# Ledger of designs, part 12: miniprotein binders against q9bqp7

Target 1, 240 residues: q9bqp7
Amino acid sequence: VPQNWFPIFNPERSDKPNASDPSVPLKIPLQRNVIPSVTRVLQQTMTKQQVFLLERWKQRMILELGEDGFKEYTSNVFLQGKRFHEALESILSPQETLKERDENLLKSGYIESVQHILKDVSGVRALESAVQHETLNYIGLLDCVAEYQGKLCVIDWKTSEKPKPFIQSTFDNPLQVVAYMGAMNHDTNYSFQVQCGLIVVAYKDGSPAHPHFMDAELCSQYWTKWLLRLEEYTEKKKNQ

## First folded at step 3 (miniprotein)

Design F3b
Fold by ESMFold2-Fast, scan of step 3:
Structure F3b (fold): chain B 240 residues (1-240), chain A 91 residues (1-91)
Amino acid sequence: as target 1 above (240 residues)
Amino acid sequence: SAEEKFAEIIEELAKVIEEYLKTGDPELLEKILELFWEALIIAEELGNERLIYLALQALMIFFKAVETGDPELMRKVLELLEEAVRLAQEL
């Protein structure tokens, strides 16, 4: 159990739409400051076991691709992920552009992969938006908050190379989602409550993306683990 | 099916863990880790977050069980694997 437990959900908030809610998705800019980001906390608190698994995955990849191939692979994964997020923000934004959309962003295999998921996404409330947990002292930049099959979710878009998923993202994806959820539920810039998560893994070859739905119970389980990672980060920082 | 393949890998994993508990053979640790890796790839392919959760929890507890030598932690690993097989068979 974490020593400094705090609830993920805010009992004073509702997940139901309010007529006075803005019709345009929120996009709060992330400000540079001394407060740690979700990504920083997760990066700095990998367990010895997670580090061992990452090294084992790395060795297997190097054995298959060579050192130069591995370097190229990891660089390409980063670039493809960035472009995929840019395309999704464009697609989901209600803002009309005066310039034609970048065709390369909209015609990728990853966008084809996610089409069937997008059909079930509606009621977009936030896109590429900053969250801050004032009490727990962390920040983050979430991808999307929208209804998936009628349920309001924090949605995190991921890219994957079949059959070799990036092991770090596999371990930390749910923690990242619930960290954003808990921050948003207690951030004064937002008025609604999110109780569900969705991790969407899109594939380069255009094969159907996998939606990993997280109900409230599963989010609560991962939230406890996120709190432990946050405590470890704070303890390590204190000891430096 | 991928669900059947996942269940088969997890059942094999549980058997190798039981053998490790009987023999203490450190070579079985490599086989256990290989089977966990294969199970995680299949769980990702299935796209079921609860299966991924169970597999990752089992793996993390397995590492602690090996590090500490605590048989109760290894019992917990086997429980999580049994739950994962049950869940996969219900899909």
Scores: ipSAE 0.013, ipTM 0.391, lowest interface PAE 8.2, mean pLDDT 80

Design F3c
Fold by ESMFold2-Fast, scan of step 3:
Formats: structure tokens, C-alpha cells, sequence
Structure F3c (fold): chain B 240 residues (1-240), chain A 91 residues (1-91)
């Protein structure tokens, strides 16, 4: 399959800063179009077992919380995550973009949790920015591209409500990170190369966030798995 | 039979969980999740309400154990799986 022969890294690009690099992090808006997003591809290529699990979990949660209680729970989790991402974007932006109201978000447990990780983050290149793989025809919206401990990474911020963390992320999260990475490396709106990924899990109680670093080799392995999911999506789309 | 297939999957699941508790290898968590999904599909095929309930309770506690890192919750998962095997063998 042609898609299985495309590399994640672009040999014509460098991860080093140059004079043409923007002084402010890029924030390219995501445009709605017929091209599938990373999240849509992953969602539509879930196994029957994964779909069954999700639907049954939802049903059982509704039985415990009631339909209104489940909606409230889901809305609160979504809102907390959105606020965490907004606070991180404000903190990492080199411009004075913070408003008086945003100061209340900076006092959350999730922000306290990630504080020590942020000390190792520098050289921010992109924040809440759209990526498109022009050859493979998919799009995405990534959280952050910055140097973590001196290595340029696609960084994905995750929240957890549990006080005692486990380091393991959900299995599709690494696929999401490398999909964004491959797209950015082949997107004409960007001039640099990203070869590493970072998944950061932050905690509501302020316990230290757990970083999951993905080196170039690991990213290449997950890229192969992403290409298989993309191929499956393309095949399924042709049959419908 | 489907009952025998269910018991086999649950026994394998319990073994992988025990290995995780001994080694702490996070790669085993992926395999545990896959085995849970297979067990739930078989439980639904069997149509036994108690088996479905036990499998779901075990999965819910497993997810909580992964999120919290609490080994006591992971041991609770093993206890529920043992109960599920016993019930399946009674069918």
C-alpha cells in the first residue's frame, strides 16, 4: 500500500532554530474540510471490542449516575481539560496574553501538577496549531511543539482526576502524537523537523505530573501502526 | 464451549495481571486491556447477567487501578476474576 512507504521524518528538515523561524509560536487555525482528522480516523477504526467496551461502559455509568448525572460528569471532565489546555497555552506563550480572569485557572491543581515539567520546556514553536499531511491527506490539531530537556517534541497534555498516578497512557495516545508529528514534518506551513514525542499526565490534586517520552525509534514504530489505521480508514471509506 | 473459552481467557488475564504485579512492566497493561475486551465479548455472547456484571466490575476496578497506581485495587481485580471463573464453570 503506497501509504506504508511514507516516512515520518523529513530528511530535508532540521530541528535546530534558524533565522527564518518565527519569534512567536505558530497557531494555525484548523479549517473544516472533507479531509479526515486524526481523531476521526482513530475513532472510525476502533475494533468491535473497543466499540462494545465504550458503549457498555457508558450504559453502566448511566445506570449509576442517571442520564443527567452522566452528562454532568462528562461535561465537567471536558471543561476541566479545556481549561487546563487554555492555561498551558497562556503560560507557554511568550507574549503577554494572560488576562485577569486567567489567573484563577493558573491556581488549579492540574497546573501545580505540571509546574516541574514546565521548567524543562523551552523554545516553543507551535501552540494549539493545525497540521496537515499533504501527501497522506489527513489533518489534526496539536497541543504544543517545544523543546523538552533539549529535544524538540510534539507534546500532548492529559488530565487525570486520580491522586496516585499510573504512568501508562491509553494505547491510541502515542498514535495521535506520531500522526501529528508526521503531518507537521510534511506540512508546508512549518519549516522544522520534530523527531520526539511527549505525553504529560497531570493530576487534579497537584501530585507531580508523569512524562512519557518517546524517542525517534519509538515514534517510528508507532508511525507504522498509525499508517495501518489510516489504511483501514481509507479502505472502509471506499466501501461506504 | 463458550464457557470454556471464557474461563481460558480469564485465566490468561489473571496470569498476566499477576506477572504485572511481580515485574511492574507497563507493557503488560496493554495485553491486560485486550484480554478484558475479549472476555467481555464472550460474556455477552453467553448472556449470563452475573458473568457480565462481574467482568464489568473487574474492568472498572482495573481502570481505577491503572489511573491510581494502587496495587490493592489490582488484587481486587484478581479476586473478581476468580469469582467469574467459578461461576462460568458452574454453567
Amino acid sequence: as target 1 above (240 residues)
Amino acid sequence: SAEEKFAEIIEELAKVIEEYLKTGDPELLYKILELFLEALEIADELGNERLIELAFQALRIFIKAVLTGDPELMRKVLELLEEAVRLAQEL
Scores: ipSAE 0.000, ipTM 0.113, lowest interface PAE 19.4, mean pLDDT 75

Design F4a
Fold by ESMFold2-Fast, scan of step 3:
Structure F4a (fold): chain B 240 residues (1-240), chain A 91 residues (1-91)
Amino acid sequence: as target 1 above (240 residues)
Amino acid sequence: SAEEKFAEIIEELAKVIEEYLKTGDPELLKKILELFKEALEIAKELGNERLILLAKFALEIFKWAVETGDPELMRLVLYLLEIAVRLAQEL
């Protein structure tokens, strides 16, 4: 049980649209400060097993591609992921779709991969938007908040290159989603409640993306694990 | 003390919920709601924002558990009440 427990959901909020809600998705800029980000907390509290697996993957890739080849590979993976997120933001924002879009960006295998998921996405409320948990003192930048199959979700878009998937700690994806959810639910810049999560893994070859839906109960379970990671991070900082 | 009174109410609430899980007696739902109201009132008197939010959240999960009939949601309510007792003891 975490010592500094706080609820993920805000009983004063609803997931239903309010009259005061803007007609365009919210996009609050992330401000750099001393408050830790979700990704920083997760990176600084990785288990010995997670660290070992990441280092082993890195060593295998370097062995196969060489040091320069590995740097080129990781740079390309990062760039492709960035372009994928930019394309999704453009596709999902009505106002942004009025801008000139790069045809090549829209033709990527990753975008083809998510087409069947996008058909079930509507009611976009936030895109590439900053969240802050004032009480628990952490910040984040979430990808998307929208309805997936009628349920309001924090949606996190992930890319995977077949046959050599980029191994980010897959253990932390659900924690990242619920951390953003809890922050948004208690952030005064937002007025609504999110109770569900969705992790979408898109594939470079265009094969159908895998959606991982997280209902409210599953989100609550991962929220407790996130609070433990945040507590570990805080304790580690205190001992410096 | 108010802290002891809060802990006593939460312990009683957890006991009634456990009884409801065993018997399915709908009359116990009325008593559970009454105890939640008392717990929330005491949390407000204590002025502890975490306890207030925790009590409100536990109540919402309880309502959802009753609506769905999902015993795992009711187990979650019991877990949240355990956290509430521990937090109150730290005051």
Scores: ipSAE 0.000, ipTM 0.279, lowest interface PAE 17.9, mean pLDDT 79

Design F4b
Fold by ESMFold2-Fast, scan of step 3:
Structure F4b (fold): chain B 240 residues (1-240), chain A 91 residues (1-91)
Amino acid sequence: as target 1 above (240 residues)
Amino acid sequence: SAEEKFAEIIEELAKVIEEYLKTGDPELLKKILELFKEALEIAKELGNERLIELAKYALLIFKLAVETGDPWLMEFVLELLEMAVRLAQEL
């Protein structure tokens, strides 16, 4: 149990839509701050084994592609991920469409991969939006908050190159989702509560994306692990 | 209940696997195999064929991960165990 426990859910909030809620999804910009981001906390508190596994993955990729090939591969994966997120934001935004911006984004294998998931997504409330936990002092930029199969979720979109995904992102994905959830539930810029998470792993070859649904119970379990990582980060920062 | 026992065994199995990934201690492999055996017996008791096959597949991937040293396969085992818990909770 973490020393300074705090609840993930806010009992004063509801997951049901309010008539005063905006008709367009919220997009609060991320402000530069001394307050740590979720991704920085997770990066700075990786276990030695997680670091070793990441290094082993890098070594295997370098053996397959060469040093220059590995750098090009990594840059391309990052760029493809960014474009995938931009495409999803445009698809899910009522005021913007890819047809008005760039139709080539619609031809991505990743977009084909998520089509069956998107059919079950509705009631989008936030896209590429900043969250801040006012009490625990961390910030984040979440991908999406929407209803998935009728349940309000923090949705995190991931890209994967088959057969070897970027393993580091997989280990911490549930922690990232619940960190955003806890922050949003206690952020005054938002009026609703999220209790579920969804991690969607999309594939470059267009094969069906894998949805990893997290119910309230599972989110609560990962929230405890996130609090331990945040505590570790805070303690390391004091000793630097 | 058998469902609660299954969830507890899988939770312990995942923790031991995470500890093995952290330490590389080969003695933990014996504990992991014992926990897989217990999970399979409980899955059979629950009588759900999909759950039995999922547990068997997770064990197969675990053995392959140990033999090859491939961290992707070990991560896949953890994902399969999460699926098994969710499936058992639906029973």
Scores: ipSAE 0.000, ipTM 0.124, lowest interface PAE 15.3, mean pLDDT 78

Design F4c
Fold by ESMFold2-Fast, scan of step 3:
Structure F4c (fold): chain B 240 residues (1-240), chain A 91 residues (1-91)
Amino acid sequence: as target 1 above (240 residues)
Amino acid sequence: SAEEKFAEIIEELAKVIEEYLKTGDPELLKKILELFKEALEIAKELGNEELIELAKWALEIFKEAVETGDPELMRIVLLLLEFAVRLAQRL
C-alpha cells in the first residue's frame, strides 16, 4: 500500500494540548477480534532468514542452558518485563491506590536504569492503551504516550539483559512504535497527534537506560517499512 | 584456511562493535563496514549460500541499529556473528 494513501500523521489533528483533553491518562481496553495485532503481523511476516535466525537463537540458548534452563530463562525474562511495565504504569499514573499496591515493583535494576529518562517525561496522555487503525485494520497495545523533553511521543519500554539479550521483540522495535503511532493518529478514541517515538532500553544491572528518540522524519521512514509488512501479511492471508 | 580467516575477521568485527557501543566513536563505524565487507568476501570464497545470506542479513540489521540507535538490534548483530562463526566451523 502507498504511504500517501495511508499517512502516519493525521492532517486533521493538532499536536498542541487541547483544553478538552482528559487530565487522566487514557487506558482503552484491548478487544479480542479477528483483526491482527501489530505483534502478529510482524511475527507472520518475518523473512526466511529471520525465522532461521530466531530458531537458531533458541537452539543456541537451549545448548547453553539446557531445555529446562531455557524455559526458566524465558519465563524469567517475561515476568521481569511484565513487572517493569507494571511499575512504569504505576509511576506515571496519577492514581495513589495503584502506587500503594505496586511498592515492590518500584525496586529493581530496570527501574533504577530508567530514572534519568523519567525525569524528562511529563504530560502523560495514555498508558497501556489499545489502538486500532480503522482503515488498515490492525490493533495494538501501546505502553505509553507522554512528552519526552517537550515532544509528544509514543514511548516503548524495553528490558535487556546484557549477557543474554531477549531476541523476540528486538528486530521490529521501531516498526512497533510507528505502527502504534499511525493507529493512534487514526483511532477515534484519541483526539491528539503523535509525531515522535521513543524506545527506552532498560538494563537489569541498573546501568543507565538508552533512549532512542525517533523524530517525525524517521517515524515516516519506518512507517513505510511497516506498511510493506502489513501488505505482506494481507497477501499471505488471502493466498493461504 | 578460509574458515580460520572468517572466524578471525568476525571476532575482530564483534570486538569493534562492542567498542562502538561503549564509545559511540563514528570512526569505528567505518572500520565495522570494512570488516563486514571482508567477511562477506570470505563467505563467498567458502561458497556457502546460507552463510553468505546470514552475513548480509547481519549487515542489514547493523545498518538499522546504527540508523535507529537501538542497542537491542546491535546485540542481535553480535548473536548473529557468533552463530555465523559456528556455521562456518561446520563446513
Scores: ipSAE 0.000, ipTM 0.133, lowest interface PAE 16.0, mean pLDDT 76

Design F5a
Fold by ESMFold2-Fast, scan of step 3:
Structure F5a (fold): chain B 240 residues (1-240), chain A 91 residues (1-91)
Amino acid sequence: as target 1 above (240 residues)
Amino acid sequence: SAEEKFALIIFELAYVILEYLKTGDPELLKKILELFKEALEIAKELGNERLIELAKQALEIFKKAVETGDPELMWKVLILLLEAVELAQEL
């Protein structure tokens, strides 16, 4: 049970557009400081079981691909993910110049994979934007905040060479989404409330992406798990 | 909880499979079958159709992996079990 419980949703906020909200999606730059990022907290608080499984997977991959092959594989996965995020930001941005720049890149199967999901996305409020939880003292960089099928969501875009039809196969991705959500809901740079999450897993071969929708109750459940990870991180830092 | 117990058994099963892939020890195959049996019993008691389907699918692919000696099939088993573990931990 988390010792420093704090609510994910802010009762002072609504998911409805505010008259003072900007007409273009927000893109607040991430400033590096001593405050830990969501990804750092999650990396530093992996369970002994998760660490063991990750190391065994890594050993197996190195055995199959060689050390250089494994390095190339992981670098390519990272690069493809980065390009996919850049392309999505361009597609969802209202700025034509940015769209033209990204369109000059060869379209990947990942973009084809996500087309049917994009048709249900509208009302974009934030893209590649920094969030900070002022009370819990963590920061993050979220991919997108937009309406998916009429519901305002924190949307996280993922690439995969393997189908992931179940949310449980995304490991800590639900924790990232709710961490960003809780931060945004309590960040003074934002005025609205997000209560839902969406993890979209796009596939390299262009097969249809799997949307993993998280309603408010599921977000609240993952939020409790995120608070436990954050608490564990804080305890570990005190001991160093 | 019963869901927590299921997750622990599946995690143990995944670990034993990883050990088998590393060592090739045939005694671990017997332990894997025993853990599959325990996992299916718990999944049936829980009445969770998604967990039952994942466990059954993993067992079927495991049997083919043992029969053919194909390590790629064994890795498919591991992936399905990791999905089942994560689902049970979230329930």
Scores: ipSAE 0.000, ipTM 0.139, lowest interface PAE 11.8, mean pLDDT 76

Design F5b
Fold by ESMFold2-Fast, scan of step 3:
Structure F5b (fold): chain B 240 residues (1-240), chain A 91 residues (1-91)
Amino acid sequence: as target 1 above (240 residues)
Amino acid sequence: SAEEKFAEIILELAIVIWEYLKTGDPELLKKILELFKEALEIAKELGNERLIELAKQALEIFKKAVETGDPELMEKVLFLLYEAVLLAQEL
């Protein structure tokens, strides 16, 4: 599908603050059940290599850790990811919404890892917020929309055991970011335009997180690839 | 949230299934079926068609795994439950 028929950016929108924009970051709940999510599309259109690696990882974890180790690992992976996102939402929310319980979420190695990135983040406009592309009919839940070093970005927070110094090593993360961006730019619940992306990879041991910035040109390139994955998903769904 | 509750129930399901695989305790079968029912109700409340689909598929394959004693089918159940957890986390 040609990008010019379904552009990532909306010419009717601006990246500048609007008088209508709320002073509190937007948090629109995800309520749709028939329309596919970004993560669903990406999972259903994985390469054979990606599928093989995921399946092998699952089986290895089940076999390697034993019963109690497997239970603990599964629970901890889920809880650590969840708590990291909750902590970031709490940190980036207005102070008046910070609760005593939320303060305890600030004590992870992942949060230590991301401190250097957070000092360059300001002007938060959306947190844990639902997006829908009206024309292409897909939905998503984005982590954050804020200014990073003066540029309005869709920001995606990731956790990793290994360093990821290059954007290409983050699997489908760039596609996820541009999918959210395109959806937000065409979602009537939002009035601004986002043209940049940021993938932040945080490390469990507290070592400095790696920021992978995506300018408008790079976002446009990944948008074309996302459109191909969405088309592949649509065809597969009709044939299943 | 309902997404959080769904993920918690699915993880609990996986843990109980793992215990059943180790012990063969038929009382755990009742608990597993109750957890599947709870997961399906929450998925329906969330209105997420894919979560409903994954939970139903896992339940049907679980029933076949118990009937046949096939460890490959039980392994497939566990993989489907992990897919459901991953999807719920991204909601």
Scores: ipSAE 0.000, ipTM 0.112, lowest interface PAE 15.6, mean pLDDT 76

Design F5c
Fold by ESMFold2-Fast, scan of step 3:
Structure F5c (fold): chain B 240 residues (1-240), chain A 91 residues (1-91)
Amino acid sequence: as target 1 above (240 residues)
Amino acid sequence: SAEYKFAIIIWELADVIEEYLKTGDPELLKKILELFKEALEIAKELGNERLIELAKQALEIFKKAVETGDPELMRKVLLLLMEAVFLAQEL
């Protein structure tokens, strides 16, 4: 698939706000159907090296924690991630005065970790919002679209513990971000253009989160790799 | 098989590297270098030029990673070792 036939950026769109933009962040619900999600495409097209590293990590964790301990560990990681995303959506939403807000959720180490990132985030355009690439036929649910240090970004929030067991998802995080970006740029439910990405890794102990900024050039490079993964997924589905 | 022996040595190498990163123990560094030499000998026994080159590159980058403390170089070492195991198992 030639990249120039399916560019990541839409030349007919601008990243500048205009009078027709909604005053509140968009939250389009994800309609689950036969169209593959970004996560499914990435999971189904892991390289043999990625599968080997993931299997090695899993074996070591099971050896250390036992099978039940490993299940409990992974369940807790998932739950903490979910709560972190819920807290961020609440913080970035204009419904600041919601009385039902969980105080413990807002005081977590992960939220403290991202405070210095949040001070540079403004102009929130979308939160927990569905995207679909109409011509490439994939869907996704992105975390956030907002300006980071003045640049409109697809922002993906990640949680991590020290020492970090994050190797399984590290390689595909940039692909996930650009896949959402390309979909949003070509989704008729949105009118603006995103050209930058940001992956924020927050830490459980509250130590400062690490921002991994992706400029337009880097996003274009990862977009090429995402298109290859999507093509591989489509080919595997044909062979079933 | 030589392929199985190679995989075992690479697994042990990865384990010792991880322990070295946690402890900084120079005795482990010597063991890591010994395991690299053993892996290279097995790669030569398997007779695949690409496999030999991957093992040599991994060792060279490992030495630079230790010297510079650059975590990206250490990650590259692990990826090269995984690529070598994959290649060996497909032979």
Scores: ipSAE 0.000, ipTM 0.178, lowest interface PAE 12.7, mean pLDDT 78

Design F6a
Fold by ESMFold2-Fast, scan of step 3:
Structure F6a (fold): chain B 240 residues (1-240), chain A 91 residues (1-91)
Amino acid sequence: as target 1 above (240 residues)
Amino acid sequence: SAEEFFALIIEWLAEVIEEYLKTGDPELLKKILELFKEALEIAKELGNERLIELAKQALEIFKKAVETGDPELMRLVLRLLEYAVRLAQEL
């Protein structure tokens, strides 16, 4: 049980659009400050098991690729992820794009992988947008807020290479999503309520992406776990 | 030691299985399968045939528990994992 419990949902907000909502998706820029990011909190509060598994994965990769090969591999994975997110932001933006550019974006295996998910995504309200929880003192940069199959979701796009998935990142994905959700629900830059999450894992070979939908009850359960991780982070910071 | 690492992974595996029983979150099934895979690799590195066989048996029963939705099969998986930890701590 966290010591400083705070609700994930804001009873003063609705998931329905209103006339004061912007006609284009929100994109609040992330400003660096002393307040920790969601990813920083999660990275600094890994369990013994997570740390062990990460170290074991690194050792296996270094044995396979060499130190320089490992560095190149991780750099390439990061770059491909960045390009995937940039392509999705472009595709989901209501701004007009040239057909030539759209065709180039569709050539990616990761973009091919998510096509069936994108068919069910509409009503985009935020893209690559900063969130801040003023009371709990954390920030984040969420990928997307949109309706998935008619339900407003915080959507997190993930890339995965089937032969060598980075297992460490999979365990904290639900916590990352609910942390963004709770921040957005209490951030004055936003007026709506999000109660659902969606994690989409896209594959480099173009095989169909896997959606993990999180309803309000599941989000509430992961929110409690996020609060415990935030508490651990705060305690570790005090002891430094 | 590798035996301590095996016990650590099995304990984590049991914890994730308990979480799946509480939440019903199907994404935890992927994490469970990945932890089984790690446990099997460690058992192979230890060269312990009994640990390898236990991990394989627990994985097969886990798959059947998920397919049938039978909570008793899932309890059996947890019992086998407890036994695997005890075996790893004995020599």
Scores: ipSAE 0.021, ipTM 0.548, lowest interface PAE 5.6, mean pLDDT 83

Design F6b
Fold by ESMFold2-Fast, scan of step 3:
Structure F6b (fold): chain B 240 residues (1-240), chain A 91 residues (1-91)
Amino acid sequence: as target 1 above (240 residues)
Amino acid sequence: SAEEKFAEIIELLAYVIEIYLKTGDPELLKKILELFKEALEIAKELGNERLIELAKQALEIFKKAVETGDPLLMRWVLELLEFAVRLAQEL
């Protein structure tokens, strides 16, 4: 158990819509500050085993593609992911001006992959929106908060070259989701409660995306792991 | 707890399998086998016969998936690992 445990859910909040809710999804910009991001905390607290495995993958790719080829490959993967997120934000936004953007982005294999998931998504509350946990002192940028099959979820969109049939194949992604959830549940910019997560892995070839749903209990379990990573980050920062 | 350690090792195992599928790195294959062994030891420590059985079954199917290159067998391995994690989390 982390020494400074804090609850993921806020008992004072509800997942039900209320009259004060905005008519359009929230999009609070992420501001540069000294407060660590979820991504930075996770990167700085990788286990020796995780670092070793990622270094082995990197070395193998560099041997096959060369240094420049590896850089080009990773840049291309990043760009494809960015375009996928931009397309999803456009599709899920109720505003017509966003949907008038580049049609090429909307016709990718990744978008085809995710179509059956999108049919079950409604009631979008936030898109590409910043969250901050003022008590635990971390910040993040979440992809989406919406109802998936009637459950309000923090939704994280991922791209993959290879099929991922279940959540356990997504290393730090559950930690990202619950970190965003806990921050949003305690962020004064938001008024609602999120208790569920969803990781959607979309495939380049258009194969059906895999939805990895996280119920409240599973989110609570990953939240404890996130708090341990955050504690490790804080301890490492004090030693610098 | 031993249950949490088991779930963590299986999650790492699934992740290493994904990287192995992308790279074909034989060093990762060695690591996958080590992680299966560690998972089995933890399952034995827990005294949970079903977790022991699932880990053994997943390892045997993994070996066949690697030998045949059959993506359906590899999918079956990953599904068994997911089930094992969920079962351990309910303990």
Scores: ipSAE 0.000, ipTM 0.217, lowest interface PAE 16.4, mean pLDDT 79

Design F7a
Fold by ESMFold2-Fast, scan of step 3:
Structure F7a (fold): chain B 240 residues (1-240), chain A 91 residues (1-91)
Amino acid sequence: as target 1 above (240 residues)
Amino acid sequence: SAEEKFAEIIEELAKVIEEYLKTGDPELLKLILFLFKWALEIAKELGNEELIELAKLALEIFKYAVETGDPELMRKVLELLEEAVRLAQEL
């Protein structure tokens, strides 16, 4: 059990739409500050096994591509991921028309991969929006909060390349989602309750994306694991 | 030898996982878990820390794949098992 346990859900909040809710999805900018981000906490508390496989993957890739080739490959993976998120934000934003969107950006294999999932997404409440947990002292930038098949979810979009599989933070994706969820549920910039998560893995070749739905019970289980990672980060930062 | 037995069990584990991906038969999950535990015991007997850590990671990802139902995570498990065989053959 974590020493400093805190609930993921806020019993004073509802997941139902309120007339006072804004009609436009929230997009609160992430400010640079001394409070650690979710991604930093997870990166600094990777398991011994994760570190081992990441290093082995890196060495194998360098052997195949060379140092410069490896840098180019990782830059391209990063760029494709960035473009995928930008395209999704554009598609889900009610303020942007199809005429204003970059047609080439919308024709990637990754976007084709998620089409069947997007049909079940509605009621978008936040896009590329900052969250902060004031009590637990961490921040994050979530991808999307919307209804998936009628349930309000924190949605995280992931890309996967089949010929060059990468495992960094694969096990941490549920932790990232619940960390954002817990922060949002206690962030005064938001008024609603999110109890479910959705991780969507999109494929470069356009193969149908895999949705991984996380119900409230599963989110609670991963929340406890996230609190342990946060505790580990805090202890490591504290002089030992 | 322990090295040969480890490789044999990992190869059988991979075959069962591929059959599970094909059929979705939940009874195969029990066999997969049994084979993982067997492989981990042999890795401990071999005393190779890399093999032990790799087998543990593959098991953790396997559990996550079962929890989420993601066949791509299960394919990732197969890749890790292939790496484990390569490492064992280098002993």
Scores: ipSAE 0.000, ipTM 0.145, lowest interface PAE 19.6, mean pLDDT 78

